# VHH binders against Flagellar brake protein YcgR (ycgR), part 139

Target 1, 263 residues: Flagellar brake protein YcgR (ycgR), of Thauera aminoaromatica (c4kar8)
Amino acid sequence: MAELSTPSPASPAPLDGGRGDELEKFTLRGARQILQLLQDLITHRGLITAHTGGGHSFMTAVLKVDEERGRVVLDPSPDPQANRRALAAPRLTCVTQLDGIRIQFPLVGLGEGQDKGRPALFAPLPAEMLRLQRREFYRLQVPLAHELSCLLKAEDLARKPVEVSARVIDIGAGGVAVVVPTGAAEFVIGGTLPACRLALPDGEPIELDLEVRNLNRQTQRNGTEQLRVGLRFAALPRAADTRIQRYIFKTERALNAKARGGL

## First folded at step 13 (VHH)

Design V52 (from U3 with K65E; framework vhh_7pa5_2)
Fold by ESMFold2-Fast, scan of step 13:
Structure V52 (fold): chain B 263 residues (1-263), chain A 121 residues (1-121)
Amino acid sequence: as target 1 above (263 residues)
Amino acid sequence: QVQLVESGGGMVQPGGSLRLSCAASGFTFSSYAMSWVRRAPGKGPEWVSTISDSGGSTSYADSVEGRFTISRDNAKNTLYLQMNSLKPEDTALYYCAREYYEDFGPWFDHWGQGTQVTVSS
């Protein structure tokens, strides 16, 4: 009759790991708002995918919100192994949609029991929930093999025009992150880089105005410094938006087919 | 706008067969893995089967493996589920679902209204 305690973290991990600052404005922390969203998921019988870590997930739905005990009640998986993995996990990452809007929330301290004589899973109410358009903050990590580049029109330290071919490390609907050697150009947060050229694998380079949103210095394993620059698309044309989204979806599918061993 | 419309459900006796269809529109069907998900009265959702975007790879829940076959026709934007040797336990509303990938993993970002399958004698 072994009873295994599942450790609960003293502080919840951020929903997005490294994107907390950008997602903060889409994060709900009000108890009333969280309760209402959970109730909407019940009403619309939303299909929830709960990620248990290690590449594992199962399907669930919210059965009810138990405000008196401060917990959410979920449908268990018909797969006993999935339920065992869920109960052993330090946290679940739950993701669903409501009216086309992406909803994501963590659950910590999962337990099992019964609700009205039926098996159920339960967890404390989440302290935060993410509610955003699916495209707003999705960032594809660009495979090195794609050699995706952006020709930046910037200024050097003497304010002279320079062109820098920068490697694109991630891309989303709102912008790209690039890496440049330290000292190749001077960047100022909020500054505009006009008429830059984004090269996608298929077709002509896309001419775009880019706004500098963030700067991060990185030291490579060989001791060489590089600068990571976050860039926002300014006034993105519809045709360019379509091409960028096509590239993202196509690359994502290929990467996930590899992860599943599906060649 | 993404739309998924299921059809082909009905009443059948144990041991019988049904073929479900899902008509997809509003997106590039051939670019997405597709799944069948079911929900029985008073039960949570259960994943049934998934097929890759090309149709080259399929997977099934243990409860249906050997009895159900998932397939797709990318030229017709249609997903199918051939259900053989049906059991009372297969009674459920069957949903067509589109699989989407995020950095945390795959999930279903769209599903239809479902088609009812009832297996009774």
Scores: ipSAE 0.558, ipTM 0.854, lowest interface PAE 2.0, mean pLDDT 81

Design V53 (from U3 with A33D; framework vhh_7pa5_2)
Fold by ESMFold2-Fast, scan of step 13:
Structure V53 (fold): chain B 263 residues (1-263), chain A 121 residues (1-121)
Amino acid sequence: as target 1 above (263 residues)
Amino acid sequence: QVQLVESGGGMVQPGGSLRLSCAASGFTFSSYDMSWVRRAPGKGPEWVSTISDSGGSTSYADSVKGRFTISRDNAKNTLYLQMNSLKPEDTALYYCAREYYEDFGPWFDHWGQGTQVTVSS
């Protein structure tokens, strides 16, 4: 007797305070939308990573959509073991990107056969497809060893100008979250902090305007109070955007490389 | 504009060797992991090998382990694939691909037009 144990499709980029509800607005469920997106993947010859569970995946592509039979046709792997794992899997999680947009969808009921005399994999059309612009919500948790800081130009409680060096705890394409001691400066949601300086590990600090988006007061176990401030980038120059994205990418790659080492 | 231009393909007999090159331009080559991907006639794409941005880490498909070696020269913005002990099954169009990390796996956002490798007697 086999247990019913199918892992859920992996979540896209992690979201702070996120739930499955937040992904609903990015989920396509209309048959015509799904067909069009699959056709776009065919047109762009997009490479798809199909996750079969247990850390296994293989590389595939959508060859065609058979709308009359309600099926997608996929390229099989040249590795027979990968194809056997895929056929045995209760579900595939397919992940790809198109023009910087992350696309993820499940396939259930995979079978094998032939298309125009060539081996092919077949699956029913997915009931849903996730379409996300990664840059809009992904947040890299900044390693403490990087000592990333942002010099904030704000006002103190007496409304006098102050500069506060704040530790960056997470960073994304749209902004940063920083921590400051409670009372170090006055922050107002919707307020702008002009000419702040973001220090990345290499190069000159990036000068940018930041908008206060959220404030969360937190008491540490030792009784120390700190304020977490969520800050949005205002009018980020392309060169600065490129440097920030490069930092995020390099850091994610380094973290992924350490994870690949395993125990 | 990102450009990847492959070269070094050709026809060889089984057991022969070829060295592929990929000239990269339009981006900071030393900041990206790079991969080789191949497509055999009538087959889907098969990932062949990846090298980290520094060159300190490499990985290979089981079908090519011990026969192929990936390397890079960041000063010349060039990626290489040394292919030894070639088999008829290695016949394919070989692509140089730029990889970036995104949740749950590697993604290829740019690749070149490919260079043809034919292994036949």
Scores: ipSAE 0.000, ipTM 0.271, lowest interface PAE 11.6, mean pLDDT 79

Design V54 (from U3 with A33E; framework vhh_7pa5_2)
Fold by ESMFold2-Fast, scan of step 13:
Structure V54 (fold): chain B 263 residues (1-263), chain A 121 residues (1-121)
Amino acid sequence: as target 1 above (263 residues)
Amino acid sequence: QVQLVESGGGMVQPGGSLRLSCAASGFTFSSYEMSWVRRAPGKGPEWVSTISDSGGSTSYADSVKGRFTISRDNAKNTLYLQMNSLKPEDTALYYCAREYYEDFGPWFDHWGQGTQVTVSS
């Protein structure tokens, strides 16, 4: 019984502004690039989650790009209330994916009308579209109650093999950050730790190779020194990647539910 | 290559029943959550139902709750939708869709060709 509640459908959350500096390199602003990407969404029948604000969203799709009039045509929601929220919103944040690439773009100035005799929503072409291929920026702060751990295979200060059970403090699609006591093992940036074992709450531990990416020595308020180690996942099988992403999603959803309830 | 092939649609009277099937290939079916999504003429896509990778958890749109049942057979790589007490407003193309958790949410990355359900007298 891995799941404590029946999952309800969740709209993908827009990326937050705190990652904006890193996201600029993934942002398309060329008119031709934007037109091509929108056309790719049409060709691949891409479903779009359109966020209208206040936790509200609806599913839509690009019906066509009207280059002559400089606008996109979207399928309206079958829910009239969702359409009313969308038309009242100052901005839609549209989120979708194509071949594992996250695509996000704003639409401003939404209107309603008809396309080929059918109801449609219209908006000017977006001035920018985010096309994010890297997942390294998605990090979940791991709740202490989850007691997530990773068994690291490293060397001690005498260069003898040691196994260190490290507490996972954050996790993302591209890696984990762990804490170990100062002096428990030697870590070298760029070094590989083979056959480590990541324990998630559900199922067998995931065996994976980790690459050391960063080191940060921290002194806690009680005077305890610890080493924070940033570790990148080496190549992961899709099943392992899916399990990690599922844990991240379920935990964020639970945290978001607690935040809404704390109102 | 990922393939999803829907079947089981057709014409039915109001109050009738149909069972849709989706045959999956080209990926580890048991590792993915799966959904049914429908598109009625002149309307946008509407999410209908989702089932977890193990089949242990399901969710439904309010419009179909109590009438539709989603299920899966991981040994046969097949997704099902049992549709009971069908109404004219259930008339739509029904798509099988593969979900995965990425970027803190479910995404639909692969779709079938759809199967037509028509509910009329």
Scores: ipSAE 0.000, ipTM 0.202, lowest interface PAE 11.8, mean pLDDT 78

Design V55 (from U3 with A33Y; framework vhh_7pa5_2)
Fold by ESMFold2-Fast, scan of step 13:
Structure V55 (fold): chain B 263 residues (1-263), chain A 121 residues (1-121)
Amino acid sequence: as target 1 above (263 residues)
Amino acid sequence: QVQLVESGGGMVQPGGSLRLSCAASGFTFSSYYMSWVRRAPGKGPEWVSTISDSGGSTSYADSVKGRFTISRDNAKNTLYLQMNSLKPEDTALYYCAREYYEDFGPWFDHWGQGTQVTVSS
């Protein structure tokens, strides 16, 4: 359960901070493939969210690819603070979609200048781009009406056992994401939370061990802070797996059928 | 398949008002945060406003605070943007966007074709 190792210069940091081995087969590193994908984003006017770290992001789009100079040209934010954060950031994590395909890529060495007399941001072409079909990243966004919760067995700042009721915001085959009240508990990436209880509608809570995969302290756009915790199912009996999959399938189909029915 | 269809744009004088609508289909609308994003000619996209899945939380870009109100009707699968005290700088194509949250933060995984808003005298 050790901390993630710092990647060597020959092994650049994973696009998602630690899932590189899982995502390698979906990662494009060929120069031609990268150029084509960036050109597709220009053609389809893709809305790109660029994350600058610390919970900050801004909207951008690719204006052009300068293949000869090995650069991508991007729209700056109309927010001067967002542009200052972007230029100060060691890297941007850019994410978008094209025809249901999730596309993610890093930009390093961001600079500012002008393109045809208008302000622009410039960066070297990314060395890698991640391309995932929806089914490979899909997680059910849990309806609030279902009031799904997970009782987490964790430790507080003093290493004392504490039970935290957390709202489940999304669920997939491999785990859940929850929102934890600020200051309620301490979490360590790679740490195991034993005998947690996942409460699905209709039935007894499911007892399972959860592994902390990621922690995301986000400032909501309304200024409130929340801790989002990504949790992996560490040991999942077949019966529990079946119940979780049935919940996901039934929920999405039933509510989408209602929505498509014009209600 | 996911569809987002914007309407309600048009031409209006400075100081006027418009109400935009977005009809959502092909997904569980009540499970997603929804946003309005705009793009003016020669400018990059600008986030305007976001509303939570229940409608209990809203947020706005500083440029529109106090003038725009985002709302939703989950029974009708419809997102709204009430725009008051419109300024020439509000002239843009307005997109309805679905927010998706991942470990690095929120991003938009679907958006519509947009509805044009023109504010001129």
Scores: ipSAE 0.671, ipTM 0.891, lowest interface PAE 1.4, mean pLDDT 83
Fold by OpenDDE, second read of step 14:
Formats: sequence, C-alpha cells, structure tokens
Structure V55 (fold): chain B 263 residues (1-263), chain A 121 residues (1-121)
Amino acid sequence: as target 1 above (263 residues)
Amino acid sequence: QVQLVESGGGMVQPGGSLRLSCAASGFTFSSYYMSWVRRAPGKGPEWVSTISDSGGSTSYADSVKGRFTISRDNAKNTLYLQMNSLKPEDTALYYCAREYYEDFGPWFDHWGQGTQVTVSS
C-alpha cells in the first residue's frame, strides 16, 4: 500500500509574482509588527480596498484585532453580493495606505459572523504585510499631455486578431493601466497579450508581453463605454525596464517641481 | 503634501439635494482619477463614484446611479458630487479619495476628513 504523499500545499503565490525577492525587504512577517500595523490601521480609520479576484473589489476597514483568537475583524460591505464574493474568494488582496505608505496584505479563510451583535467578516491574521516605502514601486499617473499609448495585440469576439491603441493612464515597474473603447477587443483576466508595443516619449516603442489582470468599465459623457485594463508586464527586458524607470522618475520630478510652483 | 478637503455636507429632507465639493492640493489633480466613498453609521465603507482624470468618463455604484453625478474642474483642482433625490440610506460621512488603478484593480491612497450628509425627515 504505497502511501500517496499528499502534495505539500503549493506556497501561496507571492503578492507580486514577478519581483518576489525585491519585495521581501518590505514584507513584515513578525507577529508583533503585523498586530501593530493592524492596530494603526484601526486608529487611523484606514479605508481598505479588498480585491476578491475576477476584477471585483469592495471597501472595508479593520474594526478589531482579536489576538486571543488570532483573527482580524472587518467591516462587511453594504452590498450583499460583494460579501458573497468575498466569502467565496480563496484569497483577499487588501490594499490601503498609512501615512502615505502603501500597505498591502492577503487574507485567507474569510468567514462571516457577529461582533457585538453587528454583522462582521472574520479572517485569520495575515501571515505577511507589505509596506512599500520606495520609489521603485511607485505608480505614476501619466499626465494627459504626455499621451502615452500602448498598442495591444488582442482578439475580438470571433477570436480574430485585432490591434488596439490604448491610452496609458498609469505606469509602474510592474505594469500599466490603459483605457480602451468597449468592444474594441475581448480581454480575459489571466490572458496574455503577446508582442504589444508601449510608446514612450524618449524613443522607439518597447515591445513587451502583457498579462491582463483587471478590468473596469466606465461610462463616457456621450454614453459610450470604455474599459480600464490593468496589465502586468509578463516579460520585460532590462533595457526596457531602465527606460520605463527613467521616464517615471523624470516625469515625477517634473510634476513635483510644478506642484511646488516651479516652472 | 497631498490634501483633500471635503465640504458641502449638511442636513436635508428626503427627496432633497446637496452638492459636495472637494478641494485638492499638493499634487497634479488633473492626472488622477478621483472618487467619492461614504461610510454610514454602523456600516462599512462603500464606493460611491469615480471620475476619470479628464472628466470624460464616470462610474457609479448601483445604489446611487441615476441620482448622483460626479464632476470635476481641473482648473480649480476641485471634485464635485451632485446628489439628488436623497434618501435616508444616503446618510453618511462622504470622503473624497484619490484613486490608483493597478494590475489588481483600484485602490485609494489619499482621502480627506469627510463631510457629513444627513438625510432625515
């Protein structure tokens, strides 16, 4: 009777799959540190966005830390559907800020119950919390005047290849957010868009592969819909990374100078 | 330093209207998507509405769709929320929030102190 060694549960995918080693420096794993940070979030009434996957999220807040039971208590959404999605999700990705620092942490094993007679969500304490202080993880909101674009190679509903020129609204070391007309292409979360072209002001477009990570519908003033697409760099050459970083830093510097009243 | 200051809240009867304002400073306002979030007493926070950087696109929660209108004046660094046909369930502290959109989706990195809206007969 060969004991079928139950495959060790696959280590939860790192919060940011591509830069795991770099993020480790900013990841808190100490129980005391995690508790303190959660308490600070309570004290400051931090607004938390909890992502459930599939392009869905809801707003929440930490209500209480129950150290005895090793759990965190969260506000449920006023939307019952959001709560259902949350409870069905294998993992929540929670994102907020404290003192201008981005805080990100996963929650697993979400349950519902009552806290002092009020509906609440419960989860075990997070095993890790990411505190991002460095510019390397900075996301630049692209100025309208720069008109950055990304040529997306996608498919339509008939699986016919199409090219879509998308405006870049956000850029960082890990990816871009773009806007496209609804119906221009079919995007599937988790899908890869190969050989796309990111246009930067400093030279020739960068060819890169993009992974679709998030979709968000918006309505324009004329009643037409557009889609915000969150894209991750699936593979980025070092030279391309350098160019992107240079652009981000240069632009950020210029924006900050302008904000300070500089020409 | 990034600052968001909400105003325009108050007490109104059901069916009434209010216009909220948010004054933004310390950043390039025209480069950011902006949102309204609210928190009712004894309830969790909820997203209300988002407007694009140019103001060309908007989105709304189902609970406020058709009643609320988000707008912005980039020249004045000001975000607005026109609230019509107000209901008691709209009673909440309303926050102006700066929105980021990353690979995992939207989140808010700054918000103000909020302005109180109370809808009661």
Scores: ipSAE 0.809, ipTM 0.956, lowest interface PAE 0.5, mean pLDDT 90

Design V57 (from U3 with A33S; framework vhh_7pa5_2)
Fold by ESMFold2-Fast, scan of step 13:
Structure V57 (fold): chain B 263 residues (1-263), chain A 121 residues (1-121)
Amino acid sequence: as target 1 above (263 residues)
Amino acid sequence: QVQLVESGGGMVQPGGSLRLSCAASGFTFSSYSMSWVRRAPGKGPEWVSTISDSGGSTSYADSVKGRFTISRDNAKNTLYLQMNSLKPEDTALYYCAREYYEDFGPWFDHWGQGTQVTVSS
């Protein structure tokens, strides 16, 4: 049976802790890198979603980095209950983005006080920050005119093989997101869909194995439900990787040119 | 360089209407699903509505269904939220957000500064 997800949550979800071994290559542990990244968040007034556990979160921002005392100063929530939950939490998981880079970091030992006469939250500098660079993280939103599709080889509830032609809505170095009608096939998070076929504009469809990573139910205005499926490329061949990167590059370049008024 | 700027908030009496706008710049607006998210005093952030990149698909939180309408004008790089039959519980800062979906689930990767809506007599 498929796990149902709500579409468009109010805050970014934290990355799964069980992916620690996959995410280690994107984790910053150098003090200078951490300080620079936090300073970049201050400079750009980056909004941070701080998760306190139990489905609770609030919006904050880094106001200041105190390098000598090894701490950050955070903007408290206008909701006093959110601040109380944060102070009681053993850990905050902070999620934000900067110039297309996803940033996630823990804060432990949160306290409260004042900065320049204003209420503030204080925490020790994080020992680590996750930074997913654009190459690994970037997802091209696929233009509808490209009619990009992926033929999924899945199973129905009786474990009979079914083929589902799914519209590709975004694509990146690590995978695709597709839309299928609700009930078209059974998807299980962590399950593998073997020998699927991704159709790109140039050449024959790419045969590849896909892993189901997430499921999101979306209700359309007419009441029809669609399932958005996040799929990771498993063991992507070098030739396929080259074709996908080339498509992303060419399409992004064309969209940027259009946004700037054409040639 | 992605920028989202909300406007159209204000004070209104219960049963009134407001239209919010979000001016987008620094990216290809027509390639992204867009959302409205609000944060009410004493509450956490609440997702309000999403519209697909083409405008062909919309979704709404149960609390606003039938009262709010999300729309977009891709030629003007603008997102709208038409709010009708406003209630005191709709009082909040309303944020325009760019929806992004990746391997780890749905995300809002860029937010605006917010526009205040106050429903009170």
Scores: ipSAE 0.005, ipTM 0.231, lowest interface PAE 10.9, mean pLDDT 78

Design V58 (from U3 with A33G; framework vhh_7pa5_2)
Fold by ESMFold2-Fast, scan of step 13:
Structure V58 (fold): chain B 263 residues (1-263), chain A 121 residues (1-121)
Amino acid sequence: as target 1 above (263 residues)
Amino acid sequence: QVQLVESGGGMVQPGGSLRLSCAASGFTFSSYGMSWVRRAPGKGPEWVSTISDSGGSTSYADSVKGRFTISRDNAKNTLYLQMNSLKPEDTALYYCAREYYEDFGPWFDHWGQGTQVTVSS
């Protein structure tokens, strides 16, 4: 049925990426802790997004944990193609939250069958699960009033250089997400955009090299498509890092003040 | 604290209409994309529709395209789902969900308790 991301060439999942050493302290490896966390996801009816690679994902949930057989049972997607991709994938990357804490885990060796007469997906229990507080993965959702933009240096459909002013919708220590009109430029996951310019409210634009990490297409009410692009800071000078962190700090503090005023 | 509270569900006959609402609090609503997700008895969760933070972009699952319309009122911190031409297959608990994006893609970091929609008899 519905996929959350536009199909694209395979991009490394976070577990395949370069953060393994930094994330180890947030990783659960105890069998009892893993069983309890999965059971908590069942109890709280957690909405799980399962990434199958190539920009594909689907929604699922844990139906039950079969401790005796060492297996987890998952809801299949209503979309048969999503299930076929999942079964063919060497690994699923599952992500969800519990009480505001991000939870992420891999599933390997996915199979299909039935549970109590209904279609189900089965996998061995994960050997590890990540639990991350907001500060470890956080990206500030940029207020619309800030009109934050990034001038992207990319290529058009004919592979000619083009400059696109994109609205920044979130920003963190590791990157930004921007919105670009569909067709304004071509993006390839893993591709590098050199010498882009990030405009923060105070000071001159920051020149940055950005790597494309993910793509998601959205349709506007007037029929115009927009592309959401996730971009990683490929090389970030210390002065630029300081300015970005200062903006995040000041904006988060202001947002927290507004949230407190609402109480 | 992030809070999402759905309302507007109920029982309707096939071909009927319902309008769901989601009241958001505890965060800057206008800074987040929002979605509707549903879960039917004996089925897993199904993404229904998404709307961008400004309301300028929307997307829909094929099963509801042309029948459902997602909208938002950022001044009132409220998300809506207008459901027309309802079918028995639309029977489900409908959740309001907040979108969060990571390097690997979008996922939902908060959702409400849901509002029940039943299409029958």
Scores: ipSAE 0.551, ipTM 0.834, lowest interface PAE 1.9, mean pLDDT 83

Design V59 (from U3 with A33T; framework vhh_7pa5_2)
Fold by ESMFold2-Fast, scan of step 13:
Structure V59 (fold): chain B 263 residues (1-263), chain A 121 residues (1-121)
Amino acid sequence: as target 1 above (263 residues)
Amino acid sequence: QVQLVESGGGMVQPGGSLRLSCAASGFTFSSYTMSWVRRAPGKGPEWVSTISDSGGSTSYADSVKGRFTISRDNAKNTLYLQMNSLKPEDTALYYCAREYYEDFGPWFDHWGQGTQVTVSS
């Protein structure tokens, strides 16, 4: 299968869920604006990741906009199973970037056919598209040198308590992503991990209740699997929130200075 | 300012080998999962391979598994793709891409201009 990641039992949450009203000012709904943005994606040959649910996704791109028929034409995946999943999905969540701006849009009513004698996927024009600056979606990718860890208090298959020290790979205002070896503990989407401890460089570990939001499996060179776990801060004391934000801000400033040719 | 610059492409006969490189700058390379993505003439983009930030885990598309090897050198801010047993079907523009994860899954927030690989006799 030509998929970005191993299938996860977790269903992805759409961006426009609880954040829909916050994102209104970044939402394009004008037909001309939507058509122009799609044409810009064609011109810049934007790489689109289309999420079909259940942890499945595939790569695509806009081939053309069929204004007469009110639809977009997309490249199909070279993986026939990815195309079958896409056609069966009630909705695709498409995400890409254009000049560093995040662009996201839903596609509903996907069909298949031919374009200029070649296989193609077709969908009605999206009714809305999101355009977000990096700051609106940002999660800090944690520098490996910082050695950030989170001690997870979880359960094994027999429901016995286990503690797992997990490496933090990204962190934002709402949560962290960590990597754990497969089999280290059982994780269930929506499950709560109480009294976990997040170790930031400065000060005592922060005690946190974490909720499991997503799971992604990765295969190691030796054939063993690692699990990437997305965790939401279920309850965050003000002092802890302040420390996390300061760490993010300080690290982002240092990374931005390096990115702009500063050392 | 994130920049990814691919190199190492060229023309090769079926069964040959090429090693692609991607020079990363403008961000902390060692903190990001990186991928290779390709786009063949008249086809859509295809994900090829992914490597974790430490290099400890890798994954491959079924079409290249056993033939391609992804690796990275974090000290040099460089991503590699070793391509062996090349087939005409591997002819494509190859992109270096940076992965960003969200609750709906991974996506690419930056990619380079690509390097052309042509496999023909």
Scores: ipSAE 0.589, ipTM 0.864, lowest interface PAE 1.9, mean pLDDT 83

